# VH-VL binders against DNA polymerase theta (polq-1): the designs that were tried, part 1

Scores and structures below are computed, not measured.

Target 1, 171 residues: DNA polymerase theta (polq-1), of Caenorhabditis elegans (a0flq6r38to208)
Amino acid sequence: EARQFEDQHLIFSAPTSAGKSIVAELLSWKVASTGRKVLFVLPYISVAREKLHQIQRCWRRDDISVCGFIGPQASNPNEWLGAVCTIEKAASLTNRALSEDWFEEIGMIVVDEMHMVFDSSRGAHIEHMLSKVLLWNQSALEKVRIIGMSATIPELYRIGKWLDGAKVFEA
Below, numbering starts at 1 at the first letter of every chain, in headers, positions and changes, except where a header shows other numbers; antibody chains aren't numbered by Kabat.
F, E and O stand for the ipSAE by ESMFold2-Fast, ESMFold2 and OpenDDE, each averaged over both directions (binder to target, target to binder). V2 = 0.75 x the mean of E and O + 0.25 x the DockQ between their complexes.
[cut] marks letters that were taken out.
The coordinates of atoms that the task and the answers printed are left out; those that the model quotes come from them. Centres of patches stay.

## First folded at step 4 (VH-VL; framework fv_tafolecimab)

Design d03 (from t03 with heavy chain D106E)
Fold by ESMFold2-Fast, scan of step 4:
Structure d03 (fold): chain C 171 residues (1-171), chain A 122 residues (1-122), chain B 106 residues (1-106)
Amino acid sequence: as target 1 above (171 residues)
Amino acid sequence: QLQLQESGPGLVKPSETLSLTCTVSGGSISSSSYYWSWIRQPPGKGLEWIGSIYYSGSTYYNPSLKSRVTISVDTSKNQFSLKLSSVTAADTAVYYCARETLFYGESWFDPWGQGTLVTVSS
Amino acid sequence: EIVLTQSPATLSLSPGERATLSCRASQSVSSNLAWYQQKPGQAPRLLIYGASTRATGIPARFSGSGSGTDFTLTISSLEPEDFAVYYCQQYNNWPTFGGGTKVEIK
């Protein structure tokens, strides 16, 4: 059943954040272990910092470099395979990947609180970023997989449909 | 001018599989901007969405019909098809194919095929 | 399943009169609502989407309003070709249609 989801975007929906992130973390680790970049997109600096430390701790065992793109100004090396970003920083980083010709190195983007795409102030950044991914995937040999984690909301069907028929798992 | 046209048998026996094909002309089914949908209407009654397909093969089905429905797409022929298994008299309806919008997952239908009547009878 | 209730079931009016058609949703659908016109023997025709946006080629006499759970389609002055069945459709979740309102000549 796992192989059936290999090329599909996935959305996990559950009332709590703890359980739904485990599968995304496992899938992202597998992508990073193949030498492709993984981006984690989170809504708030505090949550992103916590996720950064968690992923760094977990991936340290395999010597996989994980960098944060969270606050203003921070200088980060470009030899990472994992990037933990706030929404605005993730949008900026994906724009840089297109401009600097390394977008093909991205294997997966994990978006936490995916339902924030409906937040008018910040949702535009998520929409802009994911629209570029979907456009890239139309002709790319190496596609970028989108994994979303969301609250259980009626609009989840619409998000899944927009993401090329993403597989939706509701707890 | 984009046009959709349904085709398939107008009579299906109870317990068999209903099979219909929609041919898209005047535009490509391999568009990232649209899904392609089946909607039915029993005689004298309202409309019921059956399901939708993206050119990649990704499908969404009406939960009430999901166990009996399969929608498939053939991009080389610019067609998509409906299979509805284990039919009964309740499946007698005019079957429409339609183009479905995609932006933000929004789902309104334009254009529609002319519709084809399928009668389930022995 | 989001249920849409259309009222009245039948609306009997004369040409030149204003028609007001109601569609109520069992739960909020925001502005994610479309309206269709269907004439006998024909496929439905899209009139309005996003609760209030007219589709291309639809005459200005058709207007939609509402949000949340209460929606209205208004035809400001009925033309002979406007006597038909009208359906609302929500897309806040998987698509569902109302039962329809038949606008007939008085």
Scores: ipSAE 0.102, ipTM 0.692, lowest interface PAE 5.4, mean pLDDT 86

Design d10 (from t03 with light chain N32D)
Fold by ESMFold2-Fast, scan of step 4:
Structure d10 (fold): chain C 171 residues (1-171), chain A 122 residues (1-122), chain B 106 residues (1-106)
Amino acid sequence: as target 1 above (171 residues)
Amino acid sequence: QLQLQESGPGLVKPSETLSLTCTVSGGSISSSSYYWSWIRQPPGKGLEWIGSIYYSGSTYYNPSLKSRVTISVDTSKNQFSLKLSSVTAADTAVYYCARETLFYGDSWFDPWGQGTLVTVSS
Amino acid sequence: EIVLTQSPATLSLSPGERATLSCRASQSVSSDLAWYQQKPGQAPRLLIYGASTRATGIPARFSGSGSGTDFTLTISSLEPEDFAVYYCQQYNNWPTFGGGTKVEIK
């Protein structure tokens, strides 16, 4: 028997990113609406800024706070449920969550360009971050769910296997 | 020491389902560090990976066999099984079960079962 | 799928000689390559993983090298127990195996 969607890691694969984000955004909104934190991890500042504005607009109606961890911060972030991050900032934020004992508050991490885990030195940050999530999930009462969006590449099966047999959707 | 042992019928008729079980001893199948795999070797040919399963029930399969293959796990019996439907003479092979490493998606196999020959014939 | 081509198909050598076995991938597999030894009637035995890391209990005479598309398994001085079939396997994508190289006594 298949596992429930809320428990299983998912990977969406298509030639372009646009069509994949809607499902991830709906699932992440559901998590945030229950009071748990959602991280969005994107490779470039420009893409992260666009995603930040998009999520802020979508979640405004429900009074859900969304913060950007992209460039220099003016002050420490206020209470938030959504975080839109570049790769390096997401890695730092998850390390902070572990050291400050609030990692349990994270319900979902959405990674854009998941295939970058194999392609660059920045991929090491994704790899280390997700490895910490997988290790945490082994003993956690509530799992942190990983949702990946990826180009269609040969390594996709390897990524899916690594993420506890994540369910892969190809367009 | 971890050991794997295949079991199941050595003769299957064409169009029927091939069914094999692998029993794991000397260690737990409920390990977060490993997948559990089926690999076959037709007489005089090379090795072909069939598919793998995690103790949670998550599977991934060889795309060329995906429509015919089902792998399942029974953690209470420390076993995992292979079902291959609609068999033909081309499915005649020695079938191996093996432990598959999980480190960062890496997939090398150690240890292996001794293998069991399955012949597809009327 | 990634295709692995092993060469030569057969190596005929004497004990004490050096064996060099090649494995070539149809596309880059980085260092995601393992080597196995198979003796008649037995299951394959893991020798090398990560292109160059010896598995536990594997004698030092076995060494692996290479990256990308070209890989080599070297047996520095053949012992009687080394006459067997050797397979390479990639794990950069779903696992595939080479056709094997048989090392036989001359």
Scores: ipSAE 0.007, ipTM 0.605, lowest interface PAE 8.9, mean pLDDT 85

Design d11 (from t03 with light chain N92D)
Fold by ESMFold2-Fast, scan of step 4:
Structure d11 (fold): chain C 171 residues (1-171), chain A 122 residues (1-122), chain B 106 residues (1-106)
Amino acid sequence: as target 1 above (171 residues)
Amino acid sequence: QLQLQESGPGLVKPSETLSLTCTVSGGSISSSSYYWSWIRQPPGKGLEWIGSIYYSGSTYYNPSLKSRVTISVDTSKNQFSLKLSSVTAADTAVYYCARETLFYGDSWFDPWGQGTLVTVSS
Amino acid sequence: EIVLTQSPATLSLSPGERATLSCRASQSVSSNLAWYQQKPGQAPRLLIYGASTRATGIPARFSGSGSGTDFTLTISSLEPEDFAVYYCQQYDNWPTFGGGTKVEIK
C-alpha cells in the first residue's frame, strides 16, 4: 500500500498549519537525500524566510545545501538541493530550469497555501508552474512529485483531480 | 468502442449494504486521463453524483454520502465497485456508472452505463 | 454544495420551434458547466461541456452559452428525437446537477 503512494501527488488539508507541513518536510528530505532538487513555494517573503531558516536547520546534519530565492540574490543550480521560494521566484526558477535544461534534476515541489490557486493574480503563477510540471511528467522517466498544503476549502476536489489524482488527507 | 455495464442485486433490504460492480470493456480502466464514477437517479427525480475513483485507488465522495460510501477499483479485472451501507427507501434509484474526464480538474461524464435499478424493500 | 436551478420545469413546443433552457447556479461556476440529454429508460447523454463546447457527435442545432451563474442551452430547431429531459451539471466543485427541464411535444 506504501508503494501505491510512492509517486502520487499529495495534498494535506487542515484548518491549522500545525502538523500538516511535517510530512511534506520528511518526504522532501528523503528526495533531497537522493540527490534530487526540492522546491518549497510560499506566499510571502516573511513566511518564506521562516521556512528557509527551518529547512536549513533541519537539513544541516546531512550537509544538504538549502538556498533562498526570496530576495535579489541568485544561486547556481548545482549549489543547492533545497530551494525555498516565494511564488513569483518559484515560477521564475522553474522557467529557468526548463530553458537551461536541468528540470530533470527536480524531484519534488512543495506548495504551501495551495488554496491560493484561486487568487486570480498570484494563483496564476502557481497554476502555470504546476501545469508545466504536469506536462513534463507526461513524458519524463523520473517524475516531479507535487505536495500541496492547504486550508480546508470546498475546491480541494477539483485541485486534487487536476493534479493527476492527488491523494487528499484532511485533518 | 468503450462500454460500461453495471451489475449487482436489484433488491436490497433496509439497513443492509448495496453492492454494485461496473465492468469496463473496449478500453483500459488504468488510464491517467479519467476517473470512474457512480451517479444515481431516484424514480422520477434528478441525478446525484455519488463518488469517483482513479485507477490508483484515490477516491472522492459526495459529502452527503461520504460516511456510507466506499468505491474500489480492480485494475486486473477492469472493474470498479460501489458499496453503500445502511440503506433505506431513500436509496431506491437507478444507479449508473460513468467515465469522468480528468482535464485540468474538469468533471463531465461520458460514456455512461445503461443503469441498473436498485430497490430497497423488505 | 452548489445548487443549480433549471427553468422552466416543463417546456411544451412543436417540432421546428426553438427551445431555450436556463440553468442558474447559487454561486459562480465560471464556465465549468455541462449539459445532458436523457430520454425515458436511457442513460444521460453528454451534449455540452465547458458551457459552450459541443461534445463529439452532437448536432450543430445544440448550443450552450453563459458564464458565472447564468447559463443557457439552445436547440435552434427541435427535431422529434429532441423531446427529452435536459440536465445541467457544474464541476467548479464536486459535481451537482440541476432538477431538469422536460421538453415535451405540444
Scores: ipSAE 0.027, ipTM 0.651, lowest interface PAE 7.2, mean pLDDT 86

Design d12 (from t03 with light chain N92Y)
Fold by ESMFold2-Fast, scan of step 4:
Structure d12 (fold): chain C 171 residues (1-171), chain A 122 residues (1-122), chain B 106 residues (1-106)
Amino acid sequence: as target 1 above (171 residues)
Amino acid sequence: QLQLQESGPGLVKPSETLSLTCTVSGGSISSSSYYWSWIRQPPGKGLEWIGSIYYSGSTYYNPSLKSRVTISVDTSKNQFSLKLSSVTAADTAVYYCARETLFYGDSWFDPWGQGTLVTVSS
Amino acid sequence: EIVLTQSPATLSLSPGERATLSCRASQSVSSNLAWYQQKPGQAPRLLIYGASTRATGIPARFSGSGSGTDFTLTISSLEPEDFAVYYCQQYYNWPTFGGGTKVEIK
């Protein structure tokens, strides 16, 4: 049932990426349509640019604003509901949300290549960002939902357990 | 002091459902820092993790047992329960409940209940 | 499933001797390994987690070492209460336990 997906963190794992994106995109659109912010976190600039274009095209009919936080950018207005980010930019943006008191406006964070959390160089940014989300969720009335898309790896159990009992879907 | 205590029938007939409850005392089961787990030990053999539950109701099960296992939590009673369906003689074991840590996804068990022997026999 | 192989199955030693227990994983578990002590009729007791961190209240004679696939539990000088079965447990994926090593009086 659709309702079983509303409150839980989710992890989608498959050898191929095709099926993982569709569910995350539908869930993220639902959150944005309620007026809450959605962050998409991707590992590479080229992939993030393509995702930005895709989400902007898909959400255009509903007049939902989507901004990119991908490269060197001077500033972006806070008049968006979708943000497509590289890992480091997403970590920066969530830190800004905490310092500027708009973290509560975030409804969902979608992390592509979630298995990179165990990468020592870039994984620390994902780990610190998601740890802040989990800490926020302990007392928040409106929780931030984490959706991960991952390769099939042995560490999926650990990631799911760390994310407050996330549901893991394996192809 | 945190204590866990297993309870339930010590004898179950083959093909029926084994049902156990763990009562948590001296602390709240509604803790974001811990999972609550079932582990079993057949007589004279080693330990086998059955599954774990978070106070939200989220569960993880041993893949070898997943089709037969249901773990549930009742935060109002400070309890969590195990149901294992379609039991056979191979399910005869001492069943332990335990608190499972949640530190970066790490899973070690402390404290444990005293254990309860469940014999599958007609 | 990650399989843990403990060796030897039985260690026959006298009080005051050093015990060295081995746990080998079928694949790397990093440092995600715990050790437990179990006495007859009792629940297991956590000794070590993170391969080398002693749990609260565990005597200094117990030490853990290793990473990846090869792990060791050492008891520097056996006390009478240390004669028990010892289990390793990995948590790199869903928890699995080794077959145990029985430390018995010679």
Scores: ipSAE 0.019, ipTM 0.641, lowest interface PAE 7.2, mean pLDDT 86

Design d14 (from t03 with heavy chain L102I Y104W)
Fold by ESMFold2-Fast, scan of step 4:
Structure d14 (fold): chain C 171 residues (1-171), chain A 122 residues (1-122), chain B 106 residues (1-106)
Amino acid sequence: as target 1 above (171 residues)
Amino acid sequence: QLQLQESGPGLVKPSETLSLTCTVSGGSISSSSYYWSWIRQPPGKGLEWIGSIYYSGSTYYNPSLKSRVTISVDTSKNQFSLKLSSVTAADTAVYYCARETIFWGDSWFDPWGQGTLVTVSS
Amino acid sequence: EIVLTQSPATLSLSPGERATLSCRASQSVSSNLAWYQQKPGQAPRLLIYGASTRATGIPARFSGSGSGTDFTLTISSLEPEDFAVYYCQQYNNWPTFGGGTKVEIK
């Protein structure tokens, strides 16, 4: 029997090099359909571009606006409900949300390749971004939900514990 | 300052459920900085981590014990509890509760309760 | 699970001597290792975490070193109260403890 995890952070672990999570996509669509912002964080421009087009096609029927924050060109935060970002752009966008007082509009952050948090150069951006989310959630009435997709690594216990006891699902 | 105290029956019959409670005083269990843990030590042997709980109710259990362990938290009483089902003589141990640090998923234990001996015997 | 092997099982020394305790992990735990002291009838006491960081109130004679799979706890000059059992604990995955090293009076 499936356990209800409405407000719990989730981590999906799969051994594939290009994993796809239908559950994360369905949960993110549900959040966006309620009028809250969803961020998709991916490590490489090519993967982020592919994900941007995929989400735009999937959410088109519901007329949900999805923008890319990939490379030097960025969309206005007020014009979207879905944002597909590279790691550094997601960190910048999250900082803008705090400084411009619209962080409460964010309902979910989906982090692909979450094991990248252990990469010394780029992992710091993921760590800082998610630490700010966890700090925000301490006093927020409606929390920002974190969903991670990761390779199967021994350190998933540490990540899950750090994310307030996230539920880990292994494929 | 912060103190943890175990309580519960010192004798449990084989096949029954072992139940212990840890009372936290001098600080709040509703802290985002800590998990709260159960660790046991059979007489003359080493330490074994049983599991940990966050004040939100999120739990992590030792895989070898996961099917038998339930840890719960009661923030209104500043307490957390352990239930270990289907006990055998191998579950005879001193049971400790402890605070677990989580600066970044790190797991070291300080402070510890005094420990309570639970004997499984008919 | 990650298995921690402590050696020697028993270390017999006199007060004033240096104690060197070993802990070896079955796989890399980075620097995610803690050390505890336990006296008979008492709860364990945290000494070191992060392989080398002393816990609050722990005397300077206690020091930890190592990373990866090989770790050492050193007591530079044994005081009478230091004769106890010492356990290492890793937290690179779910916590596991070593079998312990008993430091006893010669």
Scores: ipSAE 0.078, ipTM 0.689, lowest interface PAE 6.1, mean pLDDT 86

